# Designs tried in a protein design chat: VHH binders against FAS1 domain-containing protein YDR262W. Part 10

Target 1, 246 residues: FAS1 domain-containing protein YDR262W, of Saccharomyces cerevisiae (q12331)
Amino acid sequence: KNVVNLITFKDSNGKLHKRLAPEEIPPRLHNSQVNSYPLGYKGMRDFSRPAVNLDDILGTQQRKQQEFLAELSPLSLESKLSLVNEVQIFASYVRNDVETYNKVSDPNEDLIIIAPTNRAVSQLTLKPWQFPNNIDKLESDGATEKELDTAIQENISKFVRSHIVVYNDDKNSYKKVSPGCTLLQSIDFTESKKSDSETGGDILLKKEGEVYYVASSRDEKFHAVESIENGSNGVILMVDFTLVGP

## First folded at step 4 (VHH)

Design n3 (framework vhh_rezetamig_d1)
Fold by ESMFold2-Fast, scan of step 4:
Structure n3 (fold): chain B 246 residues (1-246), chain A 124 residues (1-124)
Amino acid sequence: as target 1 above (246 residues)
Amino acid sequence: QLQLQESGPGLVKPSETLSLTCTVSGGSISSGSYYWGWIRQPPGKGLEWIGHIYYSGSTYYNPSLENRVTISVDTSKNQFSLKLSSVTAADTAVYYCARDLRYFDWSPDAFDIRGQGTLVTVSS
């Protein structure tokens, strides 16, 4: 069915819209849509420092101050995702999950986004909107258009939320498993639990020498972080794999 | 096939240092995303995790034992070792070396490969 290539989202007024799935639209940079948060929201102090400090989470030594300042940006994670060509497919999925997009756009959030490259997403045997709900089977079994749209949106939400960690330095929820290695909880992981989510996790972050590595509960293999982009409300770690898959 | 084998003295006097070595065969200690560690089981009690090491030398120790424990790795010999100082009768246990896949669960039961174990008795 044609509807299996459409995704549904809500706007700020609660109205439902449908559009082509991100993989049907080539990634594009939209520089005209890039907006910096106003100075004063977090103050000049926040714009002069990274919102999330990975070395603090890992208990490792920080870079020299001069090198840190060279990497800082007043741009939000929303703006950074829009500008980083290598993650545009993932960024398109984020834009199509209204709740997650609102978090990425929120200057009061501090997020760690583990962003898979266009290549990593494109090499999946199923597209992110096709799992874990089996859309082809639902369609074959006679699911309605509304049922297919709901399952597709659930798949998209799970995919993007599995790649984002909410950082909070007031919560001692990061479980150090070894020196330079910490277990993190994605938004999807925390939302899947009813009462306690303070134990366990689904993302492992480590630093060995000067290189950061990420592993997922999916395959438990460490992958090197290819690049790190700091935004005003968090950090983006670019990786060559997806943390969840079919 | 990867195999781990413990070696060291089976009897240690109180206040002395317990020293054990684990030899890894059938694979390289430097390969993969594994930690290499030590666990023990005192008679009639459950498994207790002692610590683990990554081939680069990065270590983590059980906080209850950290003041007495040193784990080291020798990648050229494909071995890693445990030293436990100032032993008492409470340190009497079967000691196992193990490969650790404890990414998402901080449990001594999460080890995927371990040695046969060696009994260490602390007695005068």
Scores: ipSAE 0.000, ipTM 0.157, lowest interface PAE 13.8, mean pLDDT 74

Design n4 (framework vhh_7xy4_2)
Fold by ESMFold2-Fast, scan of step 4:
Structure n4 (fold): chain B 246 residues (1-246), chain A 123 residues (1-123)
Amino acid sequence: as target 1 above (246 residues)
Amino acid sequence: QLQLVESGGGLVQPGGSLRLSCAASGFTFSSYAMAWVRQPHGKGLEYIATISGSGGSTYYSDSVKGRFTISRDNAKNTLYLQMNSLKPEDTAMYYCAKDSRITIFGEDYFDYKGQGTQVTVSS
């Protein structure tokens, strides 16, 4: 592999020497370091709106008295991402995509976040900010610092948005393929300029027995969902793989 | 695509010397700080030394200060580590690392690739 976790060092005066990210990359939201305060929960979400229900989305588990796999939490997805140690690398990428992070903190959204574990992200041969735009090639071709920063931010946004689904009853963000299997559209998919009708979605969700599985629609290689966390504005499905890679 | 190819390792006796090289391609070499890191078999990564893009600043871990010298030749896209007075505890796989310009997790990251170059110091 070509990734080494962060390395820090001190000079002979004990001073920490550090190379910072280009200043043109938007900084993380200043308040992202504070845990979400449950202030205004009753005023922040219309609780008459039904919560995201994975079994309803899948269809075959739809019942009037259906059982939920995810424990209902009053905490927002923003708070949940901050608290789940196993997905902190992915959570950090989410914080660096301002538009997407605003959706994660929005009580009026209903999201399905497919969150790759720290292990899954660390197993990639390139960091998420290095693909699909080839940053090293752009630099060797003489790209300016601003052009590099733009390409890096595009890479971050594509990675993050490829793992998040907006649940929308008015614009179906899902298409049932068969009983127990549904095709979902990530934010990245919905922002694609492709208009052909064959692109119905990029994420597959299915249930076998009591276990949920997720796959990229491109290869249909299913991976078990390791845990499910329910927030006030959606659900988090933790998986040990990434939906997009180099 | 970025490529870093380490070489120059080998078996050496305590008190001996080795010079490691790292051939870099696929990026503007002089624009990035470079580092050497090592990993003993079955253990975690250990920072060794860093050099700025211009070569004007160098930093060393306390374990190698005074024994190792990091240098670079920007005209040849090559990073070097001169290792003197080698000790058995210097036995490790040595990796060339490129500094990341992005700080997603609040601190700088280094990249490396290839299999590294093995240094074994034994009597």
Scores: ipSAE 0.000, ipTM 0.110, lowest interface PAE 18.1, mean pLDDT 71

Design n5 (framework vhh_8emy_2)
Fold by ESMFold2-Fast, scan of step 4:
Structure n5 (fold): chain B 246 residues (1-246), chain A 123 residues (1-123)
Amino acid sequence: as target 1 above (246 residues)
Amino acid sequence: QVQLQESGGGLVQPGSSLRLSCAASGFTFSKYAMHWVRQAPGKGPEWVSSISSSGGYTNYATSVKGRFSISRDNPSKTLYLQMNSLRPEDSAVYYCATDKRYFLSGETYMDVRGQGTQVTVSS
């Protein structure tokens, strides 16, 4: 009836806590703050240039004419995510992963956020907190409340971190697989690798004409980037699909 | 049960060609990236090549780029490595591996590795 879906967990002091599942949290209003980080600018950054240069990553930039993909802004990626109504479900998941939320608010980071729309997240057959760890099976197998919360938090972190790339100005950080097409490494990929190899990846980015496209390792199907928002510490690419799924 | 079976190795002279095969069973082959890894006596494993689930994207170690070609046939659940212009330093046991997590891998984690097929390049 009027029951919300709550997750229970036990802290290190043995105290029980409850929180809403991420999908039970309504989208944040763009002019409202739930949590604020008053982080400033990235030093003496030139706002006439993007924090992340997608054309540089793709090897498509021209020395004689520098192209900018979106209007440059002193606002952080956290502020930009809060202002884009179409990605508020994803933004709510980002806020539930404290370490990643701090990273998107950090003026010293340069990030590419591939942000799935509310529609894309809502069309998943399982909610992001339900995969890849099978929560129903863990519960039926007798998992403790702490084990369930850990598995749910791992699912949330994996979902969020699979959509974020740390930009590096070292050209060897990105594998060009064809002209105008580059293989990128999400934070989830980099956290799981067993070596410092820069040759692998889980995201494809390409440019055809003036349109950017993204594909996941899940199906290799390219989806057009619907909009680009530039922030002081990176760029947001809005897409109508999720990079990981059940 | 995931199972990988390599074949096609042998003793050949420098400059020769060989085609290795890897027959896969026990998993949905068409959904996983596949890799070739080799190990020479007294050395650790070396990544050789990777291919995406569709076969649309490939990657190669610098030492084999331009000489080796990786391919796959998803209907027959078979991975191939065409090795041209073979050199003595290519002598190794060749293994196929799968990675169900990522699009393309170099030296990252590999879930399954087969029994291997011996390639010896000597005059």
Scores: ipSAE 0.019, ipTM 0.429, lowest interface PAE 7.1, mean pLDDT 76

Design n6 (framework vhh_8k46_1)
Fold by ESMFold2-Fast, scan of step 4:
Structure n6 (fold): chain B 246 residues (1-246), chain A 124 residues (1-124)
Amino acid sequence: as target 1 above (246 residues)
Amino acid sequence: AVQLQASGGGFVQPGGSLRLSCAASGFTFSKYGMGWFRQAPGKEREFVSAISSSGGRTYYADSVKGRFTISRDNSKNTVYLQMNSLRAEDTATYYCAADLRYYWGTSPDEYDYWGQGTQVTVSS
């Protein structure tokens, strides 16, 4: 037996790629359930439910009429992430967290994805799979393959989940801090043992004029949202920074 | 600017050995996984080997397992490919590359930085 097992997938530009088979990569860095297009998705959004509305979340005085027509934008956030060239590094990490990718593909979820650009991710001093667990140190200290795979998986999940908010019509996923500024809770925040509190959050969203801004709550340094993509199950806010780093 | 300088190629007889070097500059070498790829005339660029940032994990293409060894020296910002038991079908231009996303990538499209290449010719 001397064979490199490779799988093939198609990226947003229609180009084919090959990756090592699951037995040769960390279990959660590759999952056949989150394979790329064109597998399709059987679910459909219940359009009678309220869609994500950023201006409603921010409590602005003038409520803009937001209409969602399935024929104008029937694509899910999973489809939209796959099509936006500027966020493909982030999108590749999302695909490798099976539970989070299932949410991104779920028509019954409503998500806010704060998607860092390729430039923002590439400028990090460590790659997302290398923090907060110190993989180099674990390798040097003689960690087993399983221990390294678990630590890498935890790093990837934390990075991905720190950039995604689950919107809830009961308003459990957001808290108005001041006029035009709202505190949001990422999936990572809500999954920590402390985050069972309905107070607090790790992401700040505000609007000034026509421009949206996002900040980490830990430093409150706002960055402009460069583009917004609407999907059938939420919105993508593209930003030129990362909410968490080394 | 990011630079990858591959060297050590040359002419060798079947069954011989060569060691390739790739000197990196302009980025934090110790934080990135490195790969070796090769391309023969008229063929697509193919994966040869990859190494993790610390050097603790390595991956090899089926065609080179047991014959080639990848290693790195982070103090010298250099990755190496030791090639033993060379065959005529190993004749190619060899490229080193840095993967900005994940250290074990096997597709050329996954690597953002490439060296100029070094030619290996195995004569018969």
Scores: ipSAE 0.000, ipTM 0.208, lowest interface PAE 15.5, mean pLDDT 74

Design n7 (framework vhh_surovatamig_d1)
Fold by ESMFold2-Fast, scan of step 4:
Structure n7 (fold): chain B 246 residues (1-246), chain A 123 residues (1-123)
Amino acid sequence: as target 1 above (246 residues)
Amino acid sequence: EVQLVESGGGLVQPGGSLRLSCAASGFTFSRYSMSWVRQAPGKGLEWVATINQDGSETDYVDSVKGRFTISRDNAKKSLYLQMNSLRAEDTAVYYCAKDTRFYWGSDEGFDPRGQGTLVTVSS
């Protein structure tokens, strides 16, 4: 039907939240979109600033169509994330984390979001809010409501931040593992390991032929990027796996 | 150790009413949204209703809206489902569950721990 509908969800504190269903948001990249460009709280993206370039990260120098679309896209990553039906569970976790939501909505950021599909999140043995802090054990040990809420929010923040990379125009900031393969640092990696951020990372990005692949550096199991959505402040790489799990 | 004990089911004729109860223990009941889910013979689990921590917000599957009312008593650690205008298609085993879902209204993610209570709507 695609009739006007509000998606209802509750956060880790049990508060009811509502948002517009994806179909209620204007379609992508139509002629009318340039006249109705959504402005974030910090205003419109400065399109003179370089767009995210995956080939530059990987050490290849081939110009991509994604670069053109990213530079011309009027929609933010927040808007794009809301429009991608396949990643709505992940999108909802992003909205529940104020810090991450602010970055995704910020036209002055350039982000690479590795967005797991609904299928990928649903296949986890524990929900993202249940790890790495063991919520059932904390509850059994007599944790207060406040302590449980804090642990749950830390779990959510770690999960979403583990899937987002801040793009750096300095090509020397990325560690090349092999030709066409580069080690990236998620926001979670940089925040938890600031003193070690000069060495390593937690995400591997590679390209074979015209297909991009992503892996956790923990296990090096590569998964194909199923689609790429360009926003005004970065790119979304849709993958059928999660970078962190129980 | 989470324990949930459902009761109140039985045989009722179409158009009748039943009130289900769930007694909770092993966790801080007042901190969790609670749900009723059901499983009809030969079918999967279906979410029926949810109530938030303080009882100020509720949600229902479309087929029971206006007929069922979910409520809770945090002091007694109890969850209730008042079922009115019962139909043959409401026949199922009813379970209560902690609602750990991020989205309300989804059938996925429920792991009922109790034995459930059987509701049979038949003439």
Scores: ipSAE 0.000, ipTM 0.158, lowest interface PAE 17.3, mean pLDDT 74

Design n8 (framework vhh_7xy4_2)
Fold by ESMFold2-Fast, scan of step 4:
Structure n8 (fold): chain B 246 residues (1-246), chain A 124 residues (1-124)
Amino acid sequence: as target 1 above (246 residues)
Amino acid sequence: QLQLVESGGGLVQPGGSLRLSCAASGFTFSHYAMAWVRQPHGKGLEYIATITWSGGSTYYSDSVKGRFTISRDNAKNTLYLQMNSLKPEDTAMYYCAADSRYLYGDKPSAYDYKGQGTQVTVSS
């Protein structure tokens, strides 16, 4: 059994808090060597191609764009998140959720990470550790230190997992909404399902012209993808909004 | 067991510079975002700056942006604040804090651990 140890911190008011021990948080992966080889063994998958093909998901395949993306970074998504200054707040949350961090660093995964910018996270009325569990209310109601820490960690886990999709090249697993628009399932969505017969999703991905757009299925407000970073185990889509909020 | 020790404060004239240091021990420093906050005499806590665990991103309050630079040396478990073009209104007790909740300027009183602080006085 995995044992997660907490350490004690003293805040500015003299109150003691417990937090995940630093040694339980995986170290940042540093790759100073450029290696053209993908990490891990994924059976007979074609490692000369991107781990994730967004145009394949959407049915809007652009052969020329595919050829231009032939040279990919050998760095993992974990390494890529660490290097992208604009998403460091989100990357910090990913690092502090051990299970999500392990998945992001796993060479046998194929992930789509929808990474909100520092600006997008900073504009939230509540920080990701404060929702959906209401931490201020729990504290006011006399919740124990352990209960507060558990609720905070649940908030962080839900936030990061709501922004990550496990890619499946079986296109039948993705629900087409309209031409060039497909419904995807975040890790949080899949973990909340109680039956394999349940379908649907929480993320919309579409392409108009040469621009990709992402929306929460809850409000269908599309935001342009500002940049795309390919890693050895997936792709990062940088957006100036968060998929979940208070 | 977690400890933060601030140093480098002192008396300086307006327009001068100071470099504050924070020595961290009792935890894996490189795994935590770190912040500087200050408290002027008789006033509330004011957020100054945050640096991510890797040093890849920095954030500043509008009152110090362009004048102060936050940095860290993870090999030495040390956080720094380079303060340039100091003004009398920068006079305060400066505290180093671990930002385990990723507050980034939110609720400066809610930062988990603060040391004893180091006094900065800007006066002619």
Scores: ipSAE 0.000, ipTM 0.260, lowest interface PAE 13.1, mean pLDDT 75

Design n9 (framework vhh_rezetamig_d1)
Fold by ESMFold2-Fast, scan of step 4:
Structure n9 (fold): chain B 246 residues (1-246), chain A 123 residues (1-123)
Amino acid sequence: as target 1 above (246 residues)
Amino acid sequence: QLQLQESGPGLVKPSETLSLTCTVSGGSISSSKYYWGWIRQPPGKGLEWIGHISYSGSTYYNPSLENRVTISVDTSKNQFSLKLSSVTAADTAVYYCARDTRYWFGESPFDYRGQGTLVTVSS
C-alpha cells in the first residue's frame, strides 16, 4: 500500500486540478562517513540536554511549560514536517537539501524551523529554485545542464537554510533588539558571515501577549505565527509568508 | 506562445499498446529546467499523473503504471511520446501532455498543458 500525495495545479486555461507530486530531484546518496547515523534514523533525543525554548530566547517566564510540551511530542522535526499538510511544499524542499535534511532528522540537533505555508510559497512570483541565481538567464547564456543543476541546488539550499535557526539555550547568546524582541541567525546567515564573533542576524522573533511574531530583519514587517509544533529536536513555527523572495 | 498538442489514435483495442505523441511549438524541449509529462482523466474521475521525463532522459513513472509505461523524447522533432502497454477499459481517459518545472515541489502550476485527447479502449 503506497500513500499517494496529490498537489493542486492550474492548467493553461486557469482550471484547478489535482495530480501526484512529481519527484523532481532524486535523493542524493549519503556517504556513511559524513553522518554517524544510519540514513533516515530518527532516534530519541537525549532529554538531559535543554529543549528548544522560545520564551527563554525572549527572556519571558514559560521555560518549564515548553520543556513539558517537548516531552509530550517525541516525534522528530522531519516527522512533524511530514505530518503538517499546510507546509508540504516547504517540507519537500527540505528533503531535497541533503545537509539540511540530515540536521532536521538528527535527534541531537536543536532547531527552530520557520515554515512557510503552501499558500505563502505558491504566491511567490518565482519558484524557490529560480532565485537568487537567475536560471533563465544562465540557460540563455549557454550554461550546461550540470551548471544549471548546480545553480538550482544553490537556490534551493539558500531558500531552505534561510528558514532554519540552530537553537542555543544560553540566554546571553541572543541579541535583544527591544523588550520581547530578539534577533536570530538562520543557517544561511551563519554560513555567509565573516566570523563567529560577528553579531547580527536575518530573522526577528517577538512575542506580544500570547502571540509570537516573525519578521525578516530586512524589512522588519512582523507576521503572526499561525501555529507551533513541538518536535523532539526543536520547534516548527508556521507562517504565511517567506523570509526570502525574488 | 508555447503550445503543446497531443496526437495519436482515439481508439485502442484491449491488450494492445496505447501510443500518443506531444508536439511542442513556440519553444524547445531541450531545456534542463523542465519536465515533460503525461496526465490523464478517466470519465467522471479526477486527474491521474502517468509520468514525466527530463531533457536528459531521466524518467519518473506512477508506481501503479510503471511496468506498462514508457515515455521518450525526440529533440530533433521537438516531441515527446507516451506508450502504455496491455491496455484495458480502465485506461479509457482524456490524455494530456504537459510541461512542469523540474525543481518545484508540491503545488506547482503547470506552465502549459495540451487541450487533451480522448482515448477509448474498446474492441
Scores: ipSAE 0.011, ipTM 0.288, lowest interface PAE 9.3, mean pLDDT 75

Design p1 (from b3 with D31S; framework vhh_8emy_2)
Fold by ESMFold2-Fast, scan of step 4:
Structure p1 (fold): chain B 246 residues (1-246), chain A 124 residues (1-124)
Amino acid sequence: as target 1 above (246 residues)
Amino acid sequence: QVQLQESGGGLVQPGSSLRLSCAASGFTFSSYYMHWVRQAPGKGPEWVSSISSSGSTINYATSVKGRFSISRDNPSKTLYLQMNSLRPEDSAVYYCAREGRYFDYLSPEAFDIRGQGTQVTVSS
């Protein structure tokens, strides 16, 4: 009565493993007799490689070509986010923002998701649907049901989009601010900025030793990344804090 | 008239099995992620399991992984939880919940849509 799509693959030691199949992703490779793209064309993803390389963004990795490619999980960020026990509250908010959910499910995107833990979300004094629009005040001021619904949805969208970066190899996608530290633009920052050419950002990512750290540019308080999950269309950084709050 | 109706709870001995059912009506069941959440007396809610709209993505709380199985039947609009090797600590009211903007299993009042619950008691 349930449907679970599993694929079997072989690791480098010859041992067989099973993992959840991604939602149907159209093949990237097919007869290329009439279709050819230059190297670096954004529409072409090689799923044998990580969708996002954090060390390249930070400039902390030697720029070395990989001659040997390890097998990578084909699971989308949506599937990976849904499977991580510790971020289920955040995952549910992502599913409730239709436009963002479509990006997280899109095999052609390259995303960095800063996913707050259930604990981090639960410790907020106001829930994500309650800020920055003051829902209680809007209701007391005579807002209609439709107006309240719109304000709540705006709150949810802002919370979700403040935690997701659309990565591309564009100078406006990130700015190195110091060795091992880069300023990133969330979707919310990108939608709220006054100019399409505006540089800057709202999320700081850094690496010290082998540990990654994330901070809001608002206060520059760094928190360690507790785990990293690679998906077919990006990466999830799990953190025990939220980038925006009441 | 959106409704979720749980059933299948009861009093059982440790090591027993139960299958919970949740009948959905008033919405397009096949379009929503569904969850099982439980709450024991004097404790906050605990998320138990989730299943995607198609059934292809399934997740479990660590406390139940390997013992419980979530499934759904979209044509009949029914969500299931098969519970095996039940323990006294599994005793709780079990709720099915539709995912929505208010879904926060740590705050039951924030559930978008949930049922009335079904009581599971595991004792000798």
Scores: ipSAE 0.113, ipTM 0.516, lowest interface PAE 5.4, mean pLDDT 75

Design p10 (from b3, 16 letters changed; framework vhh_surovatamig_d1)
Fold by ESMFold2-Fast, scan of step 4:
Structure p10 (fold): chain B 246 residues (1-246), chain A 124 residues (1-124)
Amino acid sequence: as target 1 above (246 residues)
Amino acid sequence: EVQLVESGGGLVQPGGSLRLSCAASGFTFSDYYMSWVRQAPGKGLEWVATISSSGSTINYVDSVKGRFTISRDNAKKSLYLQMNSLRAEDTAVYYCAREGRYFDYLSPEAFDIRGQGTLVTVSS
């Protein structure tokens, strides 16, 4: 059914603003909200192979071929995010960004989602909807409800899109830096002026021994991937840090 | 005095049904998005369903889609959750909640007002 933003705001007097999503048919919702049973429903995807193969991207060998195949799942990334308790805060942000949620639900996409844990998000000094636009300042400066809605949605979109890589079959969405290390471009990176550089990126993925690691431009440190979940339309890498922050 | 009072919980067999009610007072109920949130034994808070102020927009967590129905009656200042095809994993304390500044169901500040809860036990 129709996807809507589930954000509510209180003004400086504590009054709740009841509608952040337009009541009128928004163009995106009218055009992108199709029955979840369109021609491309999950049954069309070949589940004998993962949508994204990390070892192929890194140029490394799978430790155990049978063990790798055992990870394959017919569930979409949307379903996987909804079921994993450890990433529910991140999953709620994904649901609030209509365009990204549609990609995560699309069986024809191939995505790499770097999902921060609830712990990682909770440790931030500001919540994802509060940066980089300073919402409290905008509210104090007399911004309208529509202006606040726009700024918050921009914050959510940037946060979510900074954690997702769109991978297509031709391997053009990544660049090997060294053996076992590959540079990736988030959706946010590709939408910025930095995407003019074909060889640039904002996420590093590497494998040392049996462990995968992720680094971002935020702190330039590799963090171990805590778990990997394969979906029908991509892969989820669970990490205990956020790729962007306040 | 702003308050939410839940009722309708109880013991039910797997596959059974229950209807939860929430009575709101002390605020303009029709101005707020309302949610049902639950806490299973030994687990954190889990968002279940949300309904917009007018009732025109409704969302559910995937595990209850097709089984649960959220509804509201603004004239009666009441929120409802119809629960069908109940499973053992639906066992939880169910809370009626008024959404706060941001909907982040794992954070207390996501819900500026929450009721006392009503216990639902699904057991044979």
Scores: ipSAE 0.000, ipTM 0.199, lowest interface PAE 12.1, mean pLDDT 72

Design p11 (from b3 with D31T T57Y N59Y; framework vhh_8emy_2)
Fold by ESMFold2-Fast, scan of step 4:
Structure p11 (fold): chain B 246 residues (1-246), chain A 124 residues (1-124)
Amino acid sequence: as target 1 above (246 residues)
Amino acid sequence: QVQLQESGGGLVQPGSSLRLSCAASGFTFSTYYMHWVRQAPGKGPEWVSSISSSGSYIYYATSVKGRFSISRDNPSKTLYLQMNSLRPEDSAVYYCAREGRYFDYLSPEAFDIRGQGTQVTVSS
């Protein structure tokens, strides 16, 4: 019988905290075989299927329609999440939620994934599996292992679902809150809460100049989208913050 | 019981190759992302490589990209690290690790299960 232990990447001696990198940025990751396609792949995609179009959501004209189409990828959002080194912590949470994973791998879905960077997730005072259900309190109150595991899985599901929007090409599905700014509904919002007249969504998307911005409707603090990755079934917007927190 | 057992380390000269193995037991190996992590004397742990449950998605630290190759055999419940063109700076204890609830190597909870390690020494 062999005993195994956890690998420690931080040394917390009360007053001092050590990390892998000064900025808490994980080592730069490189993907293998990510640009390889199955034998017989010809680089085509089905252009008849509506693609996620952020400018359509915002009611603005795309600067160059051909440039947008040229950025589209035959790779799914599941593949793209696995390729983007900067969002691997978030991507791992997506993989641990079966329902969400099934959506991001589904070619019949069209999704907007607002993916927080590794830095953004690492700066949270509680990890995504620790909120909103207070795991320490549940354990101290005598919760069973099954109850703790269920609460943790609910936390993970809520976190990932709060960062994903199901795209709808009917712009009447979106509430325009100000010029160039639209209110979106995350999967968590649509599945866990009934929409009401005062809160029509939980995510704000806007465009100023050539830059997209995202905010939680809760605080309306906008953060620039640092990069956009297009997949065959949606887009990934990389941001340096999390839409929900402890 | 959940166990990870590394093997294949040794003393080699710069430019040599080694293949590390990690035998897993006590859990459904095929459903977990698996990782290789190393720790050199006097330094903190360094993440080296990751592989998805299916083997379809593979990641490498910049320092080893192009030289190391991670792979897995789910039927035999074994993880591998093929190390080519070894350098003195690759000298470390290499650990096989199972991804926890999530892959977050900035957090100690990221690797809920670790093996005992296998020593690799690259010296001229």
Scores: ipSAE 0.012, ipTM 0.367, lowest interface PAE 8.2, mean pLDDT 73

